# VH-VL binders against q8ixk2r445to577, part 1

Every score and structure here is a prediction.

Target 1, 133 residues: q8ixk2r445to577
Amino acid sequence: FFGMLQNKGLTDYCFDYNPPDENQIVGHQVILYLCHGMGQNQFFEYTSQKEIRYNTHQPEGCIAVEAGMDTLIMHLCEETAPENQKFILQEDGSLFHEQSKKCVQAARKESSDSFVPLLRDCTNSDHQKWFFK
Structure headers, positions and changes below count from the first letter of each chain, unless a header shows other numbers; antibody chains are not in Kabat numbers.
F, E and O stand for the ipSAE by ESMFold2-Fast, ESMFold2 and OpenDDE, each averaged over both directions (binder to target, target to binder). V2 = 0.75 x the mean of E and O + 0.25 x the DockQ between their complexes.
Where letters were taken out, [cut] stands.

## First folded at step 1 (VH-VL)

Design c1
Fold by ESMFold2, look of step 13:
Structure c1 (fold): chain C 133 residues (1-133), chain A 121 residues (1-121), chain B 112 residues (1-112)
Amino acid sequence: as target 1 above (133 residues)
Amino acid sequence: EVQLVQSGAEVKKPGSSVKVSCKASGGTFSSYAISWVRQAPGQGLEWMGVIIPIFGTANYAQKFQGRVTITADESTSTAYMELSSLRSEDTAVYYCARGGYSYGRYYFDYWGQGTLVTVSS
Amino acid sequence: NFMLTQPHSVSESPGKTVTISCTRSSGSIASNYVQWYQQRPGSAPTTVIYEDNQRPSGVPDRFSGSIDSSSNSASLTISGLKTEDEADYYCQSYDSSLSGVVFGGGTKLTVL
């Protein structure tokens, strides 16, 4: 799958990655922003290695979750996908992180009007359902 | 293989601060989580907080918010924990511990040797 | 927030089997992996079980871990008990609501 990765419950919001330095894509948090498709910031690929790749940059970035954390962050992709970069996009739209046994959920960022994807206990909430368009 | 070597024991007065170092060798420093865990005499393990050096942002246990600062220096592969406003109940062995990256697990695969901090008048 | 509760102490004779429990106070024990650490007197902790039931390299197969969803607990089982197994044992998990690490209170294993 390739395109904008959209949340079912938080309608019109997509994964968005806009690092402040286009030459240093590692280490910043993935956010949710209104789907627009107007830049390369909202285009991701779900690979056969169960990676979520940021394909608009070379070298390509892969979404990861570090030990003890619940935030989705960008790492460089590796030849063989590390376990912390493996997500299962299931038929029902849930996005399961095998290492943590958690699902990706749309969440409000602190006391702000912005949103981020975070790992949470898996439920059947539409806020944990994702699809490419 | 990965090794974590901590600074030596310290004796501190109440109200002062302490800064413990944790030097990593034999592995990638910047992308792995470094946590600090303390153990008061005869007590259990207590998690204090974590840093991932490449991101420079630390996350702290609520109990220690405002008193603990965790930092990292990538150039020396060294993490630091500073605890301020020390009191007698802060007497403990302080450990640094690394989370394993390639195992993809939320556990500590390497531990420092521990640093005894004694707070006494 | 959840807590992990362990018995304060357990004891058993050499050659026998001991089981140390770790009960989660809220939410499912299966939601997050459980780790087990051994701490001998005067030493830093070392991992004996990770991801519920996996052993690091060098840990004997007489150490095993399991999860029981009905009692909402994890267990560390040590068979063929040896005197060198005498130590404190801690369970540990991750609490996503805190974005932080939770340790059990610890269990002192005495080999008599």
Scores: ipSAE 0.006, ipTM 0.518, lowest interface PAE 16.0, mean pLDDT 85
Fold by OpenDDE, look of step 13:
Structure c1 (fold): chain C 133 residues (1-133), chain A 121 residues (1-121), chain B 112 residues (1-112)
Amino acid sequence: as target 1 above (133 residues)
Amino acid sequence: EVQLVQSGAEVKKPGSSVKVSCKASGGTFSSYAISWVRQAPGQGLEWMGVIIPIFGTANYAQKFQGRVTITADESTSTAYMELSSLRSEDTAVYYCARGGYSYGRYYFDYWGQGTLVTVSS
Amino acid sequence: NFMLTQPHSVSESPGKTVTISCTRSSGSIASNYVQWYQQRPGSAPTTVIYEDNQRPSGVPDRFSGSIDSSSNSASLTISGLKTEDEADYYCQSYDSSLSGVVFGGGTKLTVL
């Protein structure tokens, strides 16, 4: 699966990543923004290694969750996907992070009007359902 | 550093077609948008169309619909613009430009050096 | 759809500050920010302001962009004007109704 990763509950919002330098793409937080389908910031791929890869950057970026954190941060992809980069996109649309055993939820950023994907306890909320478009 | 290198100048007869290339290097290609912008002598910039290589679909300005074709080859990181049924008014410098859409803004960050296309009988 | 209108020309002496306006004919100018491009004679355009008032590497901080919602216009301000700033400047935005890029008509800046 590839394309825009869109949230079901937070209508018309998609995964979005905008690194300050395209040659240094790691270390920043993935956010949510209105889906626009115009390319580089909103193109993701779900791989057979259960990675969520960002665009076609070289080296490629993979979404990871750092220890003790609930935010999605861009790391470099590895030949063998590390445990903190493994996600399961389930048939019901839930996006499950294997290591933390939590689900990715569309949420309002604290003290902000912006939105971000955060790890939360798994529920049946549409804000925890995602699909590629 | 990102660079866009375009093909050389062209001289064409009215009614013929021209195909200009734009090779990208130094950065990503597939997920960024490549637009074509032309400039007639002494005139302003005119947007022609855009393609996102990984999507393979192009969008065109209404003025050029049916006469322009924009394509991309991901394997060579090259975008192409073909303009058919050329007329003298098509005489211009044609630029490719890399762009993106970020937080409600569409922008260009890198430009090709331009390709002069002269249409004359 | 909308158009972007720029003055045909502006002029100022070295060391002074000049402002080039870009007025949107319809819709809010704040809906999608305006970008600015510089084109020196005989050269390809180069980006001077893009995204959220960002300047590419090599563009001096004498160049700045702003938005005035009351007049529905964007402005490019060049302080400490230098001879090398003499060029054509174009504003640019995106028309979602057309899914297309819109350029202003361009402004010729002459350094006196």
Scores: ipSAE 0.086, ipTM 0.724, lowest interface PAE 2.0, mean pLDDT 92

## First folded at step 4 (VH-VL)

Design a1
Fold by OpenDDE, look of step 4:
Structure a1 (fold): chain C 133 residues (1-133), chain A 122 residues (1-122), chain B 107 residues (1-107)
Amino acid sequence: as target 1 above (133 residues)
Amino acid sequence: EVTLKESGPALVKPTQTLTLTCTFSGFSLSTSGVGVGWIRQPPGKALEWLANIYWDDDKYYNPSLKNRLTISKDTSKNQVVLTMTNMDPVDTATYYCARIYYYDSSGYFDYWGQGTMVTVSS
Amino acid sequence: DIQMTQSPSSLSASVGDRVTITCLASQGISSYLAWYQQKPGKAPKLLIYAASTLQSGVPSRFSGSGSGTDYTLTISSLQPEDFATYYCQQLNSYPLTFGGGTKVEIK
């Protein structure tokens, strides 16, 4: 699966990544933004290694969850996907993070009108449902 | 088990300040994403949100109450305090404190205290 | 502020009936909606959050749906213990606001 990763509950919002330096793509948080499909900042791929890859120029980035965190941070992809980069996109649209045993939910960023994907306990919420468009 | 309980005076005179304390157990305001909110309900009327406080001391108030509200927390005591100045008979209501489990779910009150009735009268 | 309008304000129903309550937001709230049940003399109880997620321990006869500005709480088969007042609440933006309530009474 590839393309824009859109949330069902938070309608018209997609995974978005826009690093300040295109040559240094790691270390920043993945956010949610209105789906527009322009450029590469909203283009992601779900791989057979259970990665969510940010398809940009080499090197490629993969979404990871750092220890003790609930945010999605861009790391470099590895030949063998590390445990903190493994997600299961289920048939019902839920995006499950294997290591934390939590689901990715569209959430409101603290003290702002912005939105971000965060790890939360798995529910049947449409805010935890995702699809590629 | 999550529990919350409101405490404070049942009777307040007009112009006085109301101080309510929410004492809770089963969770901690040191936990990321956790919050506590206050909601009131005049007799026979709908619910009205008053204020929220979160683990990181972020606070939100109902602007309609014209800065009469102050919310604070004592994490070590598992308490949240709400003060409301210049009370008026119109402020007569049952006051509830409730837990907010996730910050991103602010306003989703999943556990409530039993409420405390506050009457404002001379 | 976002106004939440519930309809109807009250309804009479019998045990076993399908009950539908509507909540209309004055602007889009992106499924940031919760439903509560309140019985006389008791605190509200969370039923549904995120518009359609059933709170743990809540019977499956309760369901929520909707998007944008229009949301619905449905009780598929009303039980004796379901006679109460129901409130919707938005958390899309501050200040948090509740609907006016819908009282479900026994016919």
Scores: ipSAE 0.025, ipTM 0.640, lowest interface PAE 4.6, mean pLDDT 92
Fold by ESMFold2, look of step 13:
Order: structure tokens, then C-alpha cells, then sequence
Structure a1 (fold): chain C 133 residues (1-133), chain A 122 residues (1-122), chain B 107 residues (1-107)
């Protein structure tokens, strides 16, 4: 799949990546922002290696979760996808992180009006359902 | 300070259409993740959820009311309007509007209006 | 639809008592649950959201616990101002549903 990755429960919010330095895309957190499709910030590809790629920018980035963390951060893609970069987009729309055995959920960032994708225990909530458009 | 206030008729005849307005301040429906819902409570009975409307105009209705409900908003006026058709004496209740706000991972009704009593009788 | 069964429907307790109120969902709700307090003639007031998180300004004697289908509101030391009816509500799936309420009387 390729396009904007939208949350079912938090309507019209999409995965968004906007690193402070466009020449250094590694190490910053993925956020949720109103779906707009402008620029390169909201286009992602779900690959056969189970990656979520930020590939409208060079170098290409892959979403990862570091051990013991719940946040989604950008790493460089590798030839063979590392385990911390593997997500399963299931038929019911859930986005499962294989290594942690948790699901991606739309969440409000603490003490702010902004939203982020975070790993949480898997549920059947619409806030854990995702689709490309 | 977040406040909500319900307004509308105190008395409605059977079969008439009820129109209630929720006027609020201290927040805006232009803010992402924010919504307003309507809840009613018959005298001496439990709370019943009726409808929600969100900042993006997404709407949800209690299906037990068989499409009698319509909810709409006017963001510039800080208002939400609920319309309920074909009123019956069983619909006699206090009607509340409340803000739904998205905390951490889900939305909750964190501020409520004082409620408005609607009596349905001939 | 998810049915919320609240128990007891009423209770009487003395000032200083520990009071527990339970709420049972007909299927899992993943801690998307709120507790409300309603005093006579007043609107409901949010006490707890996400099953266990206290709303700002709520006294620490109130606590929430539970997961899956079973949830509990606890008042660790009942005060005279805690005379009220308490409601749970699930916010996991539409339609949003409330429990039947628990009336707490100070004896």
C-alpha cells in the first residue's frame, strides 16, 4: 500500500513525519497530523517486508520502535528489515508490531493538543485501526 | 474555563419536533479531536447517550431512537443543535450537552452543561 | 451493543467507610471507561477516565481499577459530601452506554 495512513477512530488524522533537518531524517518521532497530502510529510509505503517506509525522501526511512520504548521513530531502511521495523497491517485494520507484540494506537501527547502513534496492548478499538487512502 | 449551556422549550406536545441548542465557551469545535454529545435522563432514571458530533463533522447516533435524531454544529457560533422528531411522553427527561475531549488515547465527556428539562405532554 | 451492569443499585454506609462500586461490561472494553458522580438536581461530574485516571480536582480518596469486563470505583474513606449517585460509562464502541447507577446514602 502507498498513500496517507489514516486512523479510523481519530478521524482525518494521518501519520506525519517532519524532521527539523530535511537532510537528516533519522531519530525523530512520527506524529499524527490533519491529513492534507501537501509536501512529502504524509506519504508512506507498506512493503512486502512489513515495513512502513517514508520513501518520498532520500535517504529512505523506515519506522522503528526501540526496545522498551512505545514511540515510533525514523530509522534508515536496511536491505533486510530488522525486527524492530516490522509491522503487520491486519485485515481488521490493526497495525501490529511483531517484536513488541503491541498495536499502534492514536494517542494525545501528554500535556499538549498534539497526537502521536504509540504502542499499546492490542484491543478492538477504532483508535487502533488504520487504513491507506 | 469550559462551560456548556442547553436551551430550548420546556414543554413540547406529542408528535412535535424538539430542537435543543448547546452553547459553549472556553473551547472551539475547530480544535482537532474535540466533540460535543447529548445525553438525557428521565426523572429518577439512568443516563442515556443520544448523539455525538465532532470537530470534523463526523456524527454518531443512538440506534435505539430509529433515526429520530439529527445533530449539527455551527463552529463560528460555538453551538451544537439536536433535533428529535415525533416526541412522546416517554421522552420526558433532562437533556444535557457535554464536551467530548480526546485524552491520551480516547475521548471522554469531561464537562457537562447544567441540563434542560423537557416535558412532553398534551 | 455493550451492556453495562452496575452493582449494587444502592447502598448505605457510614462516614469513614471504604465503599466499592462495580461495573461489569458484557464484553471487553479495554479500559475505555469513565466514572461520574451526580448529586441531586445537578449534572454528572467526571471523576475518573481511562478506568483509573483521576480527573483534575477530584479528591484522592476516589480511585478506579479493573480491566477487560470488570471495573471498580473505590472511595477509601467516605465523606458526607460523597452522597450521590455514581454511573459508569463505556466509551469503547458505539452506542456509548451507561450503567444503571449506584445511589450512595450516608447512614
Amino acid sequence: as target 1 above (133 residues)
Amino acid sequence: EVTLKESGPALVKPTQTLTLTCTFSGFSLSTSGVGVGWIRQPPGKALEWLANIYWDDDKYYNPSLKNRLTISKDTSKNQVVLTMTNMDPVDTATYYCARIYYYDSSGYFDYWGQGTMVTVSS
Amino acid sequence: DIQMTQSPSSLSASVGDRVTITCLASQGISSYLAWYQQKPGKAPKLLIYAASTLQSGVPSRFSGSGSGTDYTLTISSLQPEDFATYYCQQLNSYPLTFGGGTKVEIK
Scores: ipSAE 0.005, ipTM 0.566, lowest interface PAE 12.8, mean pLDDT 87

## First folded at step 22 (VH-VL)

Design a23
Fold by OpenDDE, look of step 23:
Structure a23 (fold): chain C 133 residues (1-133), chain A 122 residues (1-122), chain B 107 residues (1-107)
Amino acid sequence: as target 1 above (133 residues)
Amino acid sequence: EVTLKESGPALVKPTQTLTLTCTFSGFSLSTSGVGVGWIRQPPGKALEWLALIYWDDDKRYNPSLKNRLTISKDTSKNQVVLTMTNMDPVDTATYYCARIYRYDDSGYFDYWGQGTMVTVSS
Amino acid sequence: DIQMTQSPSSLSASVGDRVTITCLASQDIYSYLAWYQQKPGKAPKLLIYAASTLQSGVPSRFSGSGSGTDYTLTISSLQPEDFATYYCQQYDRYPLTFGGGTKVEIK
């Protein structure tokens, strides 16, 4: 699967990554932004290694969850996907993070108009359902 | 089983202060994400949110009534208290307390008390 | 503040009917919407949250849909116990606000 990774509940919002330096693409947080289909900031790939890969830049980035965190941070992809970069995109649209055993949820930053994907306890909420478009 | 119950006076005189207590069971305000809020409903009218308090003592108030409202919690007693000053006949309503779970900045109310009718009259 | 405009304010229906209730937000609330059912003399009961997620124990004939500013509660086949007043509530931002309610009455 590849393309824009869009949330079902938070309609018209997609995974978005826009690093400040194109030569240093890691270390920043993945956010949610309106799906616009323009540029390269919203193109992701779900791989057979269960990675969510940001492959519009070289070297390629993979979404990871750092220890003790609930945010999605861009790391470099590795030949063998590390445990903190493994996700299961289930048939019902839920995006499950294997290591934390939590689901990726579209969430609003507190006291903000911005949105981000966060790890949360798995529910049946459409805010935890994702699809490639 | 989650339960909530409101208690307080059924009758308040104008300009007096209303104090309502919500006593709950089946959950704790020490649990992350949990909160308790107050909602009122005048007879035959719609629901109006008043205030809420979260486990971390974060308090939110309806700005239209903020200057009259104070909410507090006693986690050890499983109680939340709401005070409302300068009561007026227009404040006559059924007052509910309800549990809220904060996923993001706010939330919805999944369990409600039965409500207590408060009449403001001379 | 976000105003929630609920329509209709009341409707008459028969058992077995498909019933649709609409809630319009004055601003985009990003599916942070809940639906409640209230029967006379009783407290509201949560039916749906996150616009379309059915609360545990709620019959499957209830469903929620919508996005942006427009949301809908649907009862696919109205049952005798469904005659009540329904409210929507946004929780996108403070203050939390409710719709004006829709009373579903027996025809």
Scores: ipSAE 0.020, ipTM 0.672, lowest interface PAE 5.7, mean pLDDT 93
Fold by ESMFold2, look of step 23:
Structure a23 (fold): chain C 133 residues (1-133), chain A 122 residues (1-122), chain B 107 residues (1-107)
Amino acid sequence: as target 1 above (133 residues)
Amino acid sequence: EVTLKESGPALVKPTQTLTLTCTFSGFSLSTSGVGVGWIRQPPGKALEWLALIYWDDDKRYNPSLKNRLTISKDTSKNQVVLTMTNMDPVDTATYYCARIYRYDDSGYFDYWGQGTMVTVSS
Amino acid sequence: DIQMTQSPSSLSASVGDRVTITCLASQDIYSYLAWYQQKPGKAPKLLIYAASTLQSGVPSRFSGSGSGTDYTLTISSLQPEDFATYYCQQYDRYPLTFGGGTKVEIK
C-alpha cells in the first residue's frame, strides 16, 4: 500500500514526518497531523517486508520502535528488515508491531494538543485502526 | 476475575475527614497502564469523578475538589485510599472505586466496585 | 473543562423499539468517549469505549457512533432488561467528565 496512512478513530489525522534536516532523516519521531497531502511529509509505503517506509527521500527511512520504548522513530531501511521495523497491517485495520506484540495507537502527546502514534496493548479501539487513502 | 470493594464509614459529621479504602483483586497496581479512580454519585444525580492514581504513582484530582482530596496506594495490600477533608452535607453520595484502563493520558472505568453510601449529617 | 450534555434526560419506549441517546461535548473529544449503563441500586457498567467499541459481554443490540463533539448510543431493539440510566463520559482530557444521564423507562 502507498499514500497517507490515516487513523480511523482520530478522524482526518495521518502519519507525518518532518525532519529538521532533509539530509539527516534518522532519529526523529513520527507524529500525527491533519491530513493535507501537500509536500512530502505524509507519504508512506507499506512493503512486502512489513516495513512502513518514508519513501520521499533517498536513502529511504523505515519506521522502528527501539526495545523498551513506545515511540515510532525513523531509522534507515536495510536490505533485510530488522525485527524492530516489522509491522503487520491486519484485515481489521490494526497495525501490529511484531517484536513488541503491541499495536500502534493514535494518542494525545501527554497534556498537549499534539498527537503521535504510540505502541500500546492491543485493543479493538478505532484509535488502533489504520488505512491508506 | 477483577473485583473492587469500597469500605469506610456510612456516616460522618460536617467538617470531619472521610477516609475510604478500595480493596481489589484480580489485578495489580504494579502492572503498567493500570490505575484506580474514585467517582461519587449523590442520590438521584449524575456521576462525578474525584481522583485517580496510576501504577507509576501519577495522581490526578478533580480541580474543583483538589484542596480536599488525597489519594494513595498500597500495592502490597491491593488497596487504594482516598481522603476527603472538611465534609459537608452536599458531599452525601454513593462513593465508587473503579479500575481505569489507561488509554493515552487518561481512560475509562472498566470495572467498578459496588459503591458505599456516605451520609454527611449533623 | 469539557462539558458533556446528554439528551434526552428521560424517555419511555416499548420493548422492540429503537432507542437513541445523544451526548454533545463542548469541544472535540476525538472519539475518546465511553458509555455506561446503571441500573437502580447498582454500580455503572461499561458498555462502549472509544465511542464505538463494544465492551466484551455486552449484547450486540448496543452500538455507539459519532465523532468530533456529537456522539450517539443506540439500542437497536429495546429489551425489558435495558431499563436503566445511561451515562456518557469523555476521557480526552482531565478532568474526566460525565453527561447528566438519560433514564430509559420501558412502557
Scores: ipSAE 0.092, ipTM 0.740, lowest interface PAE 6.0, mean pLDDT 89

